# VH-VL binders against UPF0128 protein PH1314, part 27

Target 1, 225 residues: UPF0128 protein PH1314, of Pyrococcus horikoshii (o59052)
Amino acid sequence: MIKMLEGYYIIENPGVVPAERRFRMKDLKAWGYDLHLGTIEGERAYFISKTGERHEGETYIFKGKEYHVSRTQKEIPENARLLARIIIERGNPYLEVWLEEEDVKFPLTKEDPRIILKRIWEKEKLNQLLKHVRAVGLTTDFYKDNVFTQGIPLPYEEYPPKVRRVLREVKDIHRDLTGFGRFVFQYFGEVDKMHNYRLYWTLPTLHLFDIDIANEVDKVLGMLD
Below, E stands for the ipSAE of ESMFold2; O stands for the ipSAE of ESMFold2 at other seeds; V2 stands for 0.75 times the mean of E and O plus 0.25 times the DockQ between their complexes.

## First folded at step 10 (VH-VL; framework fv_lutikizumab)

Design f06 (from e06 with light chain S91Y; at its last look DockQ between E and O 0.50; V2 from the best seeds 0.00; counts 0 for: pae O 7.9 > 2)
Fold by ESMFold2, look of step 14:
Structure f06 (fold): chain C 225 residues (1-225), chain A 122 residues (1-122), chain B 107 residues (1-107)
Amino acid sequence: as target 1 above (225 residues)
Amino acid sequence: EVQLVESGGGVVQPGRSLRLSCSASGFTFSDYYMSWVRQAPGKGLEWVAYISGRGSTIYYPDSVKGRFTISRDNSKNTLFLQMDSLRPEDTGVYFCARERGWDEGSEYFDLWGQGTPVTVSS
Amino acid sequence: DIQMTQSPSSLSASVGDRVTITCRASQSISNYLTWYQQTPGKAPKLLIYAASSLQSGVPSRFSGSGSGTDYTFTISSLQPEDIATYYCQQYYDIPWTFGQGTKLQIT
């Protein structure tokens, strides 16, 4: 859905913010974890550790329980799904992650999503996300202010081609990748080869844990630089 | 009839000026981005100026920036190109061209005038 | 600036032949590409837009394809009236840039 309102250009896709989402081994690795099959207190389980922290054959104590690593996984098991959701507890967001093997759930971690997102964005050098994130909850808000001139915003009919390309990319991300999003944009023109614009972008936080989506959002945030 | 007609071309000495006009008919002129595109004798096409429907967005390539000025009078359905400090390399046929639309994906030239010749020589 | 490299610069073919012209962009242009036909002494005429979409009134023997940086223009069965110079042009970003042209002649 595209709306033009008093110097603003608004792109909304009014879909549903997903309650939970499936992820790949690539994503779990980007979050900084290894996935292990082994035992917890002698019972078969899947569990994680920080990348490189635990090795095959290792037995260790964590939070009062004995862990044994039988096999460090290279891929998500064929009969399993890596799942995560964002949950709000006492006003604080948490990323809950688990592996579902057939109908059995193996809890993996529950952490502050901001810590994991910062780790991903630093490692992958997603500098636009790092610089412009404003809030993280069920949704994540970005704000970018690149206005260096005096004036009023241009109407969409006056936007140059590259700005129209950015708006198309945002629409495609909402439609093809996230299903939901809100993008609020003002454009003030180009001065000395510098685009003057302001944007707010709200996206489902869960989708930003998919490294390919995070890369796409970072790319679009930087297109007018 | 949907049409663009250029005028104002001629023969001038280097360093002189010319003003080209392009008259539009058969469509709502102010809704369309317009460009000037030139073609040197026996050579390819080169875009030289771009103006938005209301005139608030204007671009030039470096080859003509500071010497050429595009403008429009929407009340008269007319596009202009003021060419100052003309050089021999500005010699060619000058076309006005209309973009299909200003909406995303419609920025291609779907309507061209017949062209007006400009010769810059001593 | 996005440079457009068109190949070949000239081409001779017989009536009925399949003719292919290529256009390469210096960066991805996401199918923001046109093909124009220009007969001598005339303005360019739009044939193909969005890399592969045929302009209204253009014969179906003309077609376009490609993506990213690599695009092709094809005349499936060359006709005598197709003698012209053909140009590609990107409309992804300013400055608008054209290929150098391909002059098509009939043997």
Scores: ipSAE 0.505, ipTM 0.803, lowest interface PAE 2.7, mean pLDDT 92
Fold by ESMFold2 at other seeds, look of step 12:
Structure f06 (fold): chain C 225 residues (1-225), chain A 122 residues (1-122), chain B 107 residues (1-107)
Amino acid sequence: as target 1 above (225 residues)
Amino acid sequence: EVQLVESGGGVVQPGRSLRLSCSASGFTFSDYYMSWVRQAPGKGLEWVAYISGRGSTIYYPDSVKGRFTISRDNSKNTLFLQMDSLRPEDTGVYFCARERGWDEGSEYFDLWGQGTPVTVSS
Amino acid sequence: DIQMTQSPSSLSASVGDRVTITCRASQSISNYLTWYQQTPGKAPKLLIYAASSLQSGVPSRFSGSGSGTDYTFTISSLQPEDIATYYCQQYYDIPWTFGQGTKLQIT
């Protein structure tokens, strides 16, 4: 890792923001959806509904088309992949989700990622993510300012052990993601049992739809509280 | 020769003060975090103070917080423990200890002094 | 504070025996654990760090293992000079805390 400025600690994975990513059933469920196999206008398809909204054997009309639920899936089918990407259209981000069974693509949804992320974070009680998110696009920016003292930031060699543990956790997250990530940190010391620090953390938005990654980031953001 | 040597222990009445010193030699003292660890007679070890290489980061356990003050003089390669408002339960052997390093994963004690005895009694 | 529970509190064994001492933390400490040897009247001596890494100059009969909350210290073939009290210590979070010690005696 490269430390570029005195008083800053920077952990950076240079690289590209991933274009698309595979996800698990647990992620889809965390997003608030059920996955169904059935028919749309009589043709075999996979499609989603909100958790608990539609049941096996149900026939319903949605956006002018007839849907029939044959089976609600417990897992992603072994011959299929759940995939998603973030796309930008006229300056607005969208999460585009589909199931790919062999070479056939079944579109599932296209929705504002900010709406889905907020839903996930509220349901899962990921309060650090809720409080500290600043921007959501191809990347998501977090900013936390917990500085209450006057002074200059300490050099890394003076960081207490718990702060060094936070930096290790960030390094581990960045290593496991195998993509772009940037964490910029300043530490001002401990006053009245309170750590005084400032951080800026940029991560690919697509990774935050992995519920395990979202939990890890939320935990790290709160470690010095 | 790499070593730590404590001094300043003795017998003192409750409520009085005592100042311990630890002289370091054979290594670059200012590069290392230092601690004081005590051991009551016939008992185990208890950490009592912690100071970073430049002295910017200092910690105490609740048992001594507000009564003990750790400090260092890097120009003299010396660590200090000022012990105020001493109690009988502060009786024990006091060791200075060097932390292996300041980087993550190096926060263990790889060098200890011989210890200096402190007795607090009427 | 992270509590370290060490067992047994004492044990006796013969030269050549395999000796095992355990240490349990009140929460996961991610292998931030040391083992120290303290001979009577002397300062502690570091034997093992990072749960399983042997300090330079320490005989290979000493070893450590474990993860999470449960850690084990082993002497593969006990020698007469190993009479001492052995302590575990966590260095995951301040305050640094020690086990209560295990007094090892040779029969």
Scores: ipSAE 0.245, ipTM 0.696, lowest interface PAE 5.2, mean pLDDT 91
ESMFold2, look of step 10: ipSAE 0.434; ipTM 0.768
ESMFold2 (binder alone), look of step 10: mean pLDDT 91; pTM 0.931
ESMFold2 at other seeds, look of step 10: ipSAE 0.042; ipTM 0.614
ESMFold2, look of step 12: ipSAE 0.255; ipTM 0.682
ESMFold2 (binder alone), look of step 12: mean pLDDT 91; pTM 0.932
ESMFold2 (binder alone), look of step 14: mean pLDDT 90; pTM 0.921
ESMFold2 at other seeds, look of step 14: ipSAE 0.019; ipTM 0.578

## First folded at step 12 (VH-VL; framework fv_lutikizumab)

Design g01 (from f06 with heavy chain G105D; at its last look DockQ between E and O 0.77; V2 from the best seeds 0.00; counts 0 for: pae O 6.6 > 2)
Fold by ESMFold2 at other seeds, look of step 12:
Structure g01 (fold): chain C 225 residues (1-225), chain A 122 residues (1-122), chain B 107 residues (1-107)
Amino acid sequence: as target 1 above (225 residues)
Amino acid sequence: EVQLVESGGGVVQPGRSLRLSCSASGFTFSDYYMSWVRQAPGKGLEWVAYISGRGSTIYYPDSVKGRFTISRDNSKNTLFLQMDSLRPEDTGVYFCARERGWDEDSEYFDLWGQGTPVTVSS
Amino acid sequence: DIQMTQSPSSLSASVGDRVTITCRASQSISNYLTWYQQTPGKAPKLLIYAASSLQSGVPSRFSGSGSGTDYTFTISSLQPEDIATYYCQQYYDIPWTFGQGTKLQIT
C-alpha cells in the first residue's frame, strides 16, 4: 500500500506479525549456536551450545544438570523443525527457540533478541542495521536521518529515479519477504551528490533472524549513500 | 495520436547557442518525465538531459553539465533544451524521449520523437 | 558510470534465422535493462524492458533474457522488417548508458 500524507511517502503491507517462524540450520549457525543430540540428566534431548564450545562424546555440567553430547548435528533432522517466537515478559522481549521433532518439543534457548541480532549483524558486517536500529520488540524499528540541507519536501512525483527505485525495493521486501512492514519516507532533494532524506522502517523482528532477509534490508538502507 | 516532434536544430559555429523544442501531443504531458538523447553521425545513442514532470528534478551527464539547460512548459506541452557554448562534438541528431510516468515503476524511454539535426562547425 | 558493451557490432543473417545479440554491463544491473530497435531513418523504438518483458505491440519473435551483468536479446525467426540497429540500455543508475549498437543486415 502507498500513501501520501503531509510531505511523507508511506509504504505499508498491513497484516498480522507472525507469532512463530521456521528457521534453517544456516540461521542457527548465524545466531552463534551448534545443535546437539544427546542426554540431559540421562534422558534423550536436543540442546545447543555456543559454536565450537562442546564436542561429540563430551559430558559436562551446565546450570546444575549433566549433559552428554552424542552427536553434533550438521543439518536440522528431516523429521524436525527449528522454530522460534518473540514473547514479551514484563515489557521485555525474548526470543524463544525450540526444535520440534514429530510431536515432541525440545526447548533450546530463551534470550534477549537484541543480543542475538547484534551478534549476527556484527559478524555479517550489516552496518546499516547496526547504526540505525532504535527499538526491538515484536517488531523492530529503524530510523535513518540523512538530512544535511533541508528544504521543502518533494512529492513522490518529483523523486529522482534512484529514490523511486529504493521505494520499489521496500515494497518488494514487504510483499515477498516479510509479509508485513511500514516504511515512512521524506525526501528533500540531492545536494552535492548527497541525497537528503529521513526514514522510519518497521519490520517483524522474527524475520530479521533470517540472515537472507537481514542482508536485503541492510542493502536497501544503504542504497542512497 | 501520441507523438513527440522536435524542432530548432540547425548549423551553428562553435561557441554559439541553440534552443531545441519538443512538442508533445496525445497524452498528459505533465505526468511524464522527459529526456533528451543525442546520436552523433554514424554513432550510438547518448543520454543528454533529464527532467521530472514538474521540473523539480534535473540531471545531466558530465559531458554537457554547465552548458546545457533542460526545461519544460507544461501549459504548452513543450520540452526545451538550451545548448550554450556548443562544440563540434555536440554535432548529432537530438531526440526527445518520454519516460514511463511517475505512476509506473520503471525509468526507460517508451516514446521517441523523430529527431532534429544539430551541426556545430566552422 | 556503468558501461554497456554489445556483441557483435554487426551481424548478417538470412530470413528465418535465429539471431542473438549480447550485452554486458560493467557491474550488476539487476535486470534494469532495455532493448531498443532503430530502423534506418527512424527513431529508436522500445522492444523489451526489465530485461525480459515484451513491450505492448511487439511481436513474440523478440525476447530477452539474462541477469547480473550478462543479457541476451533474441529474434527467433528473422523477418525482413527486422533490419535495424539494436541497442541495450541500463536504467539501474544515472547516467543512463547505452551499448554501442548492433547493426543487423540480411545476407
Scores: ipSAE 0.198, ipTM 0.673, lowest interface PAE 5.2, mean pLDDT 90
Fold by ESMFold2, look of step 12:
Structure g01 (fold): chain C 225 residues (1-225), chain A 122 residues (1-122), chain B 107 residues (1-107)
Amino acid sequence: as target 1 above (225 residues)
Amino acid sequence: EVQLVESGGGVVQPGRSLRLSCSASGFTFSDYYMSWVRQAPGKGLEWVAYISGRGSTIYYPDSVKGRFTISRDNSKNTLFLQMDSLRPEDTGVYFCARERGWDEDSEYFDLWGQGTPVTVSS
Amino acid sequence: DIQMTQSPSSLSASVGDRVTITCRASQSISNYLTWYQQTPGKAPKLLIYAASSLQSGVPSRFSGSGSGTDYTFTISSLQPEDIATYYCQQYYDIPWTFGQGTKLQIT
């Protein structure tokens, strides 16, 4: 949806924040983990460790249980799916991650999503996300104030081509990648080749763990810089 | 019928000025962004000016910035190009062109005039 | 500025031939590319926008393809009325820039 209210341009795709999402090995690696097949207390299991921390053939104790690494996986197994969800417990968000092989669920981790997102964004040099994130929960909020010369806000029908293209990219992200989002934008014009604008962008947190979506959002946040 | 018609071209000496006009008909002129595009004899096309529907946004390439001024009068459905300090390399046919509507997220030219010739020579 | 390099600069073909013209951008333009036809002494006419979308009223023998920096314009079966100069134009970023043109002649 596109609307104007009190000098702001709003792109909103209402819906439900998704409960869980499938991810790729590429995403798990970006989160900073290796996936292993082996045993936990002698029982066949999948589990993770920090990238490079554990090796094939290694046996170790973690949280009072014995782990043995039989094989470090290069890809998500053909008969399995890597899944994650955001849950809120006592006001705190958690990213729960598991591997589902057939209908058998192997828990992998339950961590603060802010820690993992910051790790991803630093590793992948997603500087716009790092600079402009303001809150992380079931949704993640970004705020960017790029006003150097403030004038009268332009109506959307007067936006220059590159600004209109940013708005199209946001609309496409909401439609094609996230299915949900709210983008609030105010444009003051271009002075000395500098675009003057403010934006507020709310996206589903779970989708930001998909490294390709995170890259696209970072790119769009920087398009007018 | 939807059309653009340029006028005001001619032969002028270097350093002089010329004002081009483009009359629009058959569509709501103020809803469309407009540009001027020129074509030197035997050469390709070069974009030279851009203006938004209400005139709040205006761009020029470096080759004409400071010498050319694009403007519009929406009450008369007319686009203008004021060309000052003309040089021999400004010689060519000047087209006005309509950008495909702001309501469609489009920045390409879907309607062109027939052009008006400008010759800058002593 | 984004430079558009068009090839060939001219070509001759017979009625019924398949004609291909290429356009290369100096950087990726994400399919923000048009193709125009200009008959001698006339204004340019939009044929294709968004790299591959056919403008209303344009015959289906005209097509466009490509991505990134490399784009192709094709006339599947050349007709006598297709004698013209053809231009690509990027609309990814200001300033808008055009290829130098391809003059098409009938043998």
Scores: ipSAE 0.186, ipTM 0.662, lowest interface PAE 5.0, mean pLDDT 90
ESMFold2 (binder alone), look of step 12: mean pLDDT 91; pTM 0.930
ESMFold2, look of step 13: ipSAE 0.126; ipTM 0.652
ESMFold2 (binder alone), look of step 13: mean pLDDT 91; pTM 0.922
ESMFold2 at other seeds, look of step 13: ipSAE 0.048; ipTM 0.622

Design g02 (from f03 with light chain S91Y; at its last look DockQ between E and O 0.29; V2 from the best seeds 0.00; counts 0 for: pae O 11.9 > 2)
Fold by ESMFold2 at other seeds, look of step 12:
Structure g02 (fold): chain C 225 residues (1-225), chain A 121 residues (1-121), chain B 107 residues (1-107)
Amino acid sequence: as target 1 above (225 residues)
Amino acid sequence: EVQLVESGGGVVQPGRSLRLSCSASGFTFSDYYMSWVRQAPGKGLEWVAYISGRGSTIYYPDSVKGRFTISRDNSKNTLFLQMDSLRPEDTGVYFCARERGWEGSEYFDLWGQGTPVTVSS
Amino acid sequence: DIQMTQSPSSLSASVGDRVTITCRASQSISNYLTWYQQTPGKAPKLLIYAASSLQSGVPSRFSGSGSGTDYTFTISSLQPEDIATYYCQQYYDIPWTFGQGTKLQIT
């Protein structure tokens, strides 16, 4: 980590942004999906639908193929893993999600991660993430400008204890949850009982699909409000 | 042994001054934010003063602001509380307290035994 | 200032009883809360920090829980050495403030 630099307080963890990540049923449900076991054109498969859209025993046509739901899964099967990765194609990010059962991959979806993240954040009322997201790719950038009074940044030694606590929470998120992150912070003081600050936060996009991590980031972004 | 030892308490008349000291040992004193906390006879705890490890940032509650001065001498591992314009309501046991962690965590993991202060005519 | 309201102010219980003490903050303090034990004539001792984290060396019969404005301290099976006054403290924002204390007596 680089301490004070040119009026900024910077918290960096320069770890590796992971190429793919394992997720839980809880995350898939937060993304707005049910997981089904059944058939596609008569062949055994796992597939998803929007939560509540399809039910056990249902047969339906989707994009020209016949689907039959044998069982809606309550949990990820013990011999399987729910996996996802971010792919950049023609300058656009995509979230690819699949279930890997032993040696067999079952593609589940390939969608714009911005659409899924917005859906998660709206459902979970993660309003800081919604308001302050700037860019989504392999990493996601947040920018928050809460400066109401012109001034120069205060040195760390003059940060109120509550502001110092924000910095500790960010360090903990980088260390314990994401592995990688860059947080750039300026604090200008408290005026009329409002904290004046500016921040820029870069995090791995895949980790923001973990609902527990997303919730922690949202809480920290709002801590000084 | 990690410890804090207060001294300088006593009996004093209203309007007078008193200076408390707290000697630290067994840890790197300058790494820790420090506070004074007092307890009136038969009463609860009240935070009274706070100082950063370098001594550059200081806070007081309104009850003592302008009358009390916290300071530290890191070369002597000593914390001070200068108490001016003392009032009967300042009577109590005064503890020095260390914040947990290397740059403070705002709660106290080490306390001294306390030094009694009585302000009465 | 964040006011900490602690209840009850005093409590009598028998050895082996489960004891519960509550602490309410005048605003959300996001789990920035400690519990201290003060034995008569002694300095306070830290038991629990971050609302629920047990300080090293503190017996497991002590626990804390809660969130937002409402916090609870529990002794699962009261022991004779637990006679003391217990205080909560918020460390969310200055001034640091303490609850009024709960004096625990053993019948």
Scores: ipSAE 0.005, ipTM 0.548, lowest interface PAE 11.9, mean pLDDT 89
Fold by ESMFold2, look of step 12:
Parts: C-alpha cells; sequence; structure tokens
Structure g02 (fold): chain C 225 residues (1-225), chain A 121 residues (1-121), chain B 107 residues (1-107)
C-alpha cells in the first residue's frame, strides 16, 4: 500500500507479521551455528553449537547437561524443518529456534535476536543494517539521516530517477519478500552530488534472519550513497 | 492525438545562440518529465537535457553543461532548450522526448519529429 | 558514464529471417534497458523496455532478453516494414546513453 503526503513518501504493506518461519541450513550457518545429531543426557537429540566449537565424537557439559556429538549435519534432515519465532518476555525479545523432525520438536536455542543479528551483519558485511538499526522487537526499525543541506522536501513527483528506483525496490521487498513493512521517506534534493534524505523503515524481525532478505535490505539502504 | 512538435532550429555561426521550443498536446504536460535528445548527421542518439514535471530537478551531460539550459512553461504546454556558445559539434536534429514522472516509465515513450540545428560558418 | 556497445553496426537479412542484435553495457544495468526503432526520416519509436517487456501496440515478433551487461534484441520473422536503425539505451543511471545503432537492411 502506498500513502502519499506533503513532503513525505510512505510505502506500507499492512500484511501479517508472521508468527513463525521456516529457515534453511544456510541461514543457520549464517547465524553462526553448527547443527548436531547426538544425545543430551543419553537421549537422542538435535542441538547446536557455535561454528567450529564442537566436533563429532566429542562429549561435553553445557548448563549442567551432558551432550554427545554423533554427527555434525551438512544439511537439514529431509524429514525435518528448521523453524524459528520471535517472542517477547518481560519486555525483551527472544529468537526461539527449533528443529521439528516429523512431529517431535528439538529446541535449539533461545537468544536475544540483537546478538544474533549483529553477528550475521558483521560476518556478512551488511554495514547499512549495522549502522542504521534503532530497535529490535517483533519488528525491526531502521533510521537513516543523510541530510547535509536541508531545505523544503521535494514532492515525490519531482524525485530524480535513482530516488524513484529506491522507492520501487522498497515496494518490491514488501510485496515479494517480507509481506509486511512500513517505509517513510523525505527527500530534500541533490547537492554537490550528494542525495539529502531521511528514511524510517520497519520490517518483520523474523525475515531479517533470512540472509538473502537481509542482503536486499542492506543494498537498498545504501543505494543513494 | 498525443504529440510533441519541435521548432526553433536553424543555421547559426559558432558562438551564437538558439532557443528551441517543443509544443505538447493530447496529454497533461505537467505530469511528465521531459528531455532533449540530439542526433548528429549520420550518427546515433545523445541525451542532452532532462527536466522534471514542475522543473525542480534538472540534469545535463558534461558535453553541454554550462552552455545549454532546459526549461518549461506548464501553462503553455511548452518545453524549451536555450543553447548558448554553440559549436560545430552541436550540429544535428534535436528531439523532444517524454517520460512519465513518478510511478510512470523511466524511458522515452513519445518523441517529436525533431528540429534541425546547423552550426557552421 | 555507462557505455553501450551494439553489434553488428549493420545487418542484411531476408523477409522471414530471424534477426538478432546485441547490446553490451560497460557495467551491470540490472535490466534497465530499452530498444528503439528509428525508420529513415522519422523519430525513434519505443519497442521494448525493462530488457524484455513489449510496449503496447508493438508486434509480438519483436522480443528482448538478457541480463547484467549482455542484452539481445530479436525479430523472429523479419517483415518489410522492419527496415530501420535499432538503438539500445540504458536507463540505469544518468547520463542516459545509447548504443551506436544497428542499421537493418532487407535483401
Amino acid sequence: as target 1 above (225 residues)
Amino acid sequence: EVQLVESGGGVVQPGRSLRLSCSASGFTFSDYYMSWVRQAPGKGLEWVAYISGRGSTIYYPDSVKGRFTISRDNSKNTLFLQMDSLRPEDTGVYFCARERGWEGSEYFDLWGQGTPVTVSS
Amino acid sequence: DIQMTQSPSSLSASVGDRVTITCRASQSISNYLTWYQQTPGKAPKLLIYAASSLQSGVPSRFSGSGSGTDYTFTISSLQPEDIATYYCQQYYDIPWTFGQGTKLQIT
């Protein structure tokens, strides 16, 4: 949904913020984890460790429980799904991740999503996301202020071609990738080959754990630099 | 009957000036970004000026920057190109071209027939 | 500036032939490419935009394809009225630039 106001351009898709989402092994690896099959307190389980921290055949104690690694997985098992959701507890967001093998759930982690997102964005060199993130909850807010010479905001009918292209890319991301989003934009013109603009962008946090989506958002945030 | 009609071309000596006009009809002129594109004899096309619907966004390539001035009068449905300090290499046919502004196409969907400009002594 | 190189510069073909013209950009232009037709003595006419999208009213024998830096324009079955010069244009970034043109002759 596009809503146009004096001096602002607003792109909204008011769809659903998803409760949970399926992820791929490449996403789990980008989050910085290995997936293991083995035992926890002698019972067959799937569990994670930080990449390279634990090896096949290793037995270790973590939080008072004995873990044994039988095999480090190269792919999500064909009879399983990697799932995650964002929950809020006492005002704090958590990413819950689990593997569902047939109808059995294996909890993998419950972590502050800000820690994992920062790790992903640093590893993948997603510098726009790192620099401009302002809040992380069920949705994540970005704010970018790139105003060096401020005047009266241009009406959207006067935007130059590259600015129009950014707004189209945002609309496509909301439509094709996230299903939900809110983007608020002001443009003040180009001075000394620098675009003067402000933006505020709200996206579903869960989608930012998909590394392909995170890459697209980072690219769009930097298009006018 | 959507059309663009250029006028004001002619033969001038180097260093002189010309002012080209483009008359638009059959559409809401102020909704469209406009450009001038030129074609030297026997050669290809070169974009030379760009103006937004209300005239607040303007671009030129380096080849004409500082010598050419694009403008528009939306009350008269007319686009202009003021060409100063003309050089022999500015010789060619000058086309007026239209693109829809925001939410439209970003390419030229309507062209005028062109007005010839010759710069020689 | 993004340079556009067309090949060939000229081409002769018979009615009914399949004709292919290529356009190469000096950098990736993400499918922001247009094909124009210019008949002798006339203004250019838009045929294809977004590399592969056919402008309304343009016959289906015209098509475009490609990605990145390499784009092609095809006439599936050449007709007598297709004698013209064909130009590609990138609209990825200012300044907008055109290929040098391909003159199509019919034998």
Scores: ipSAE 0.034, ipTM 0.603, lowest interface PAE 7.2, mean pLDDT 89
ESMFold2 (binder alone), look of step 12: mean pLDDT 91; pTM 0.927

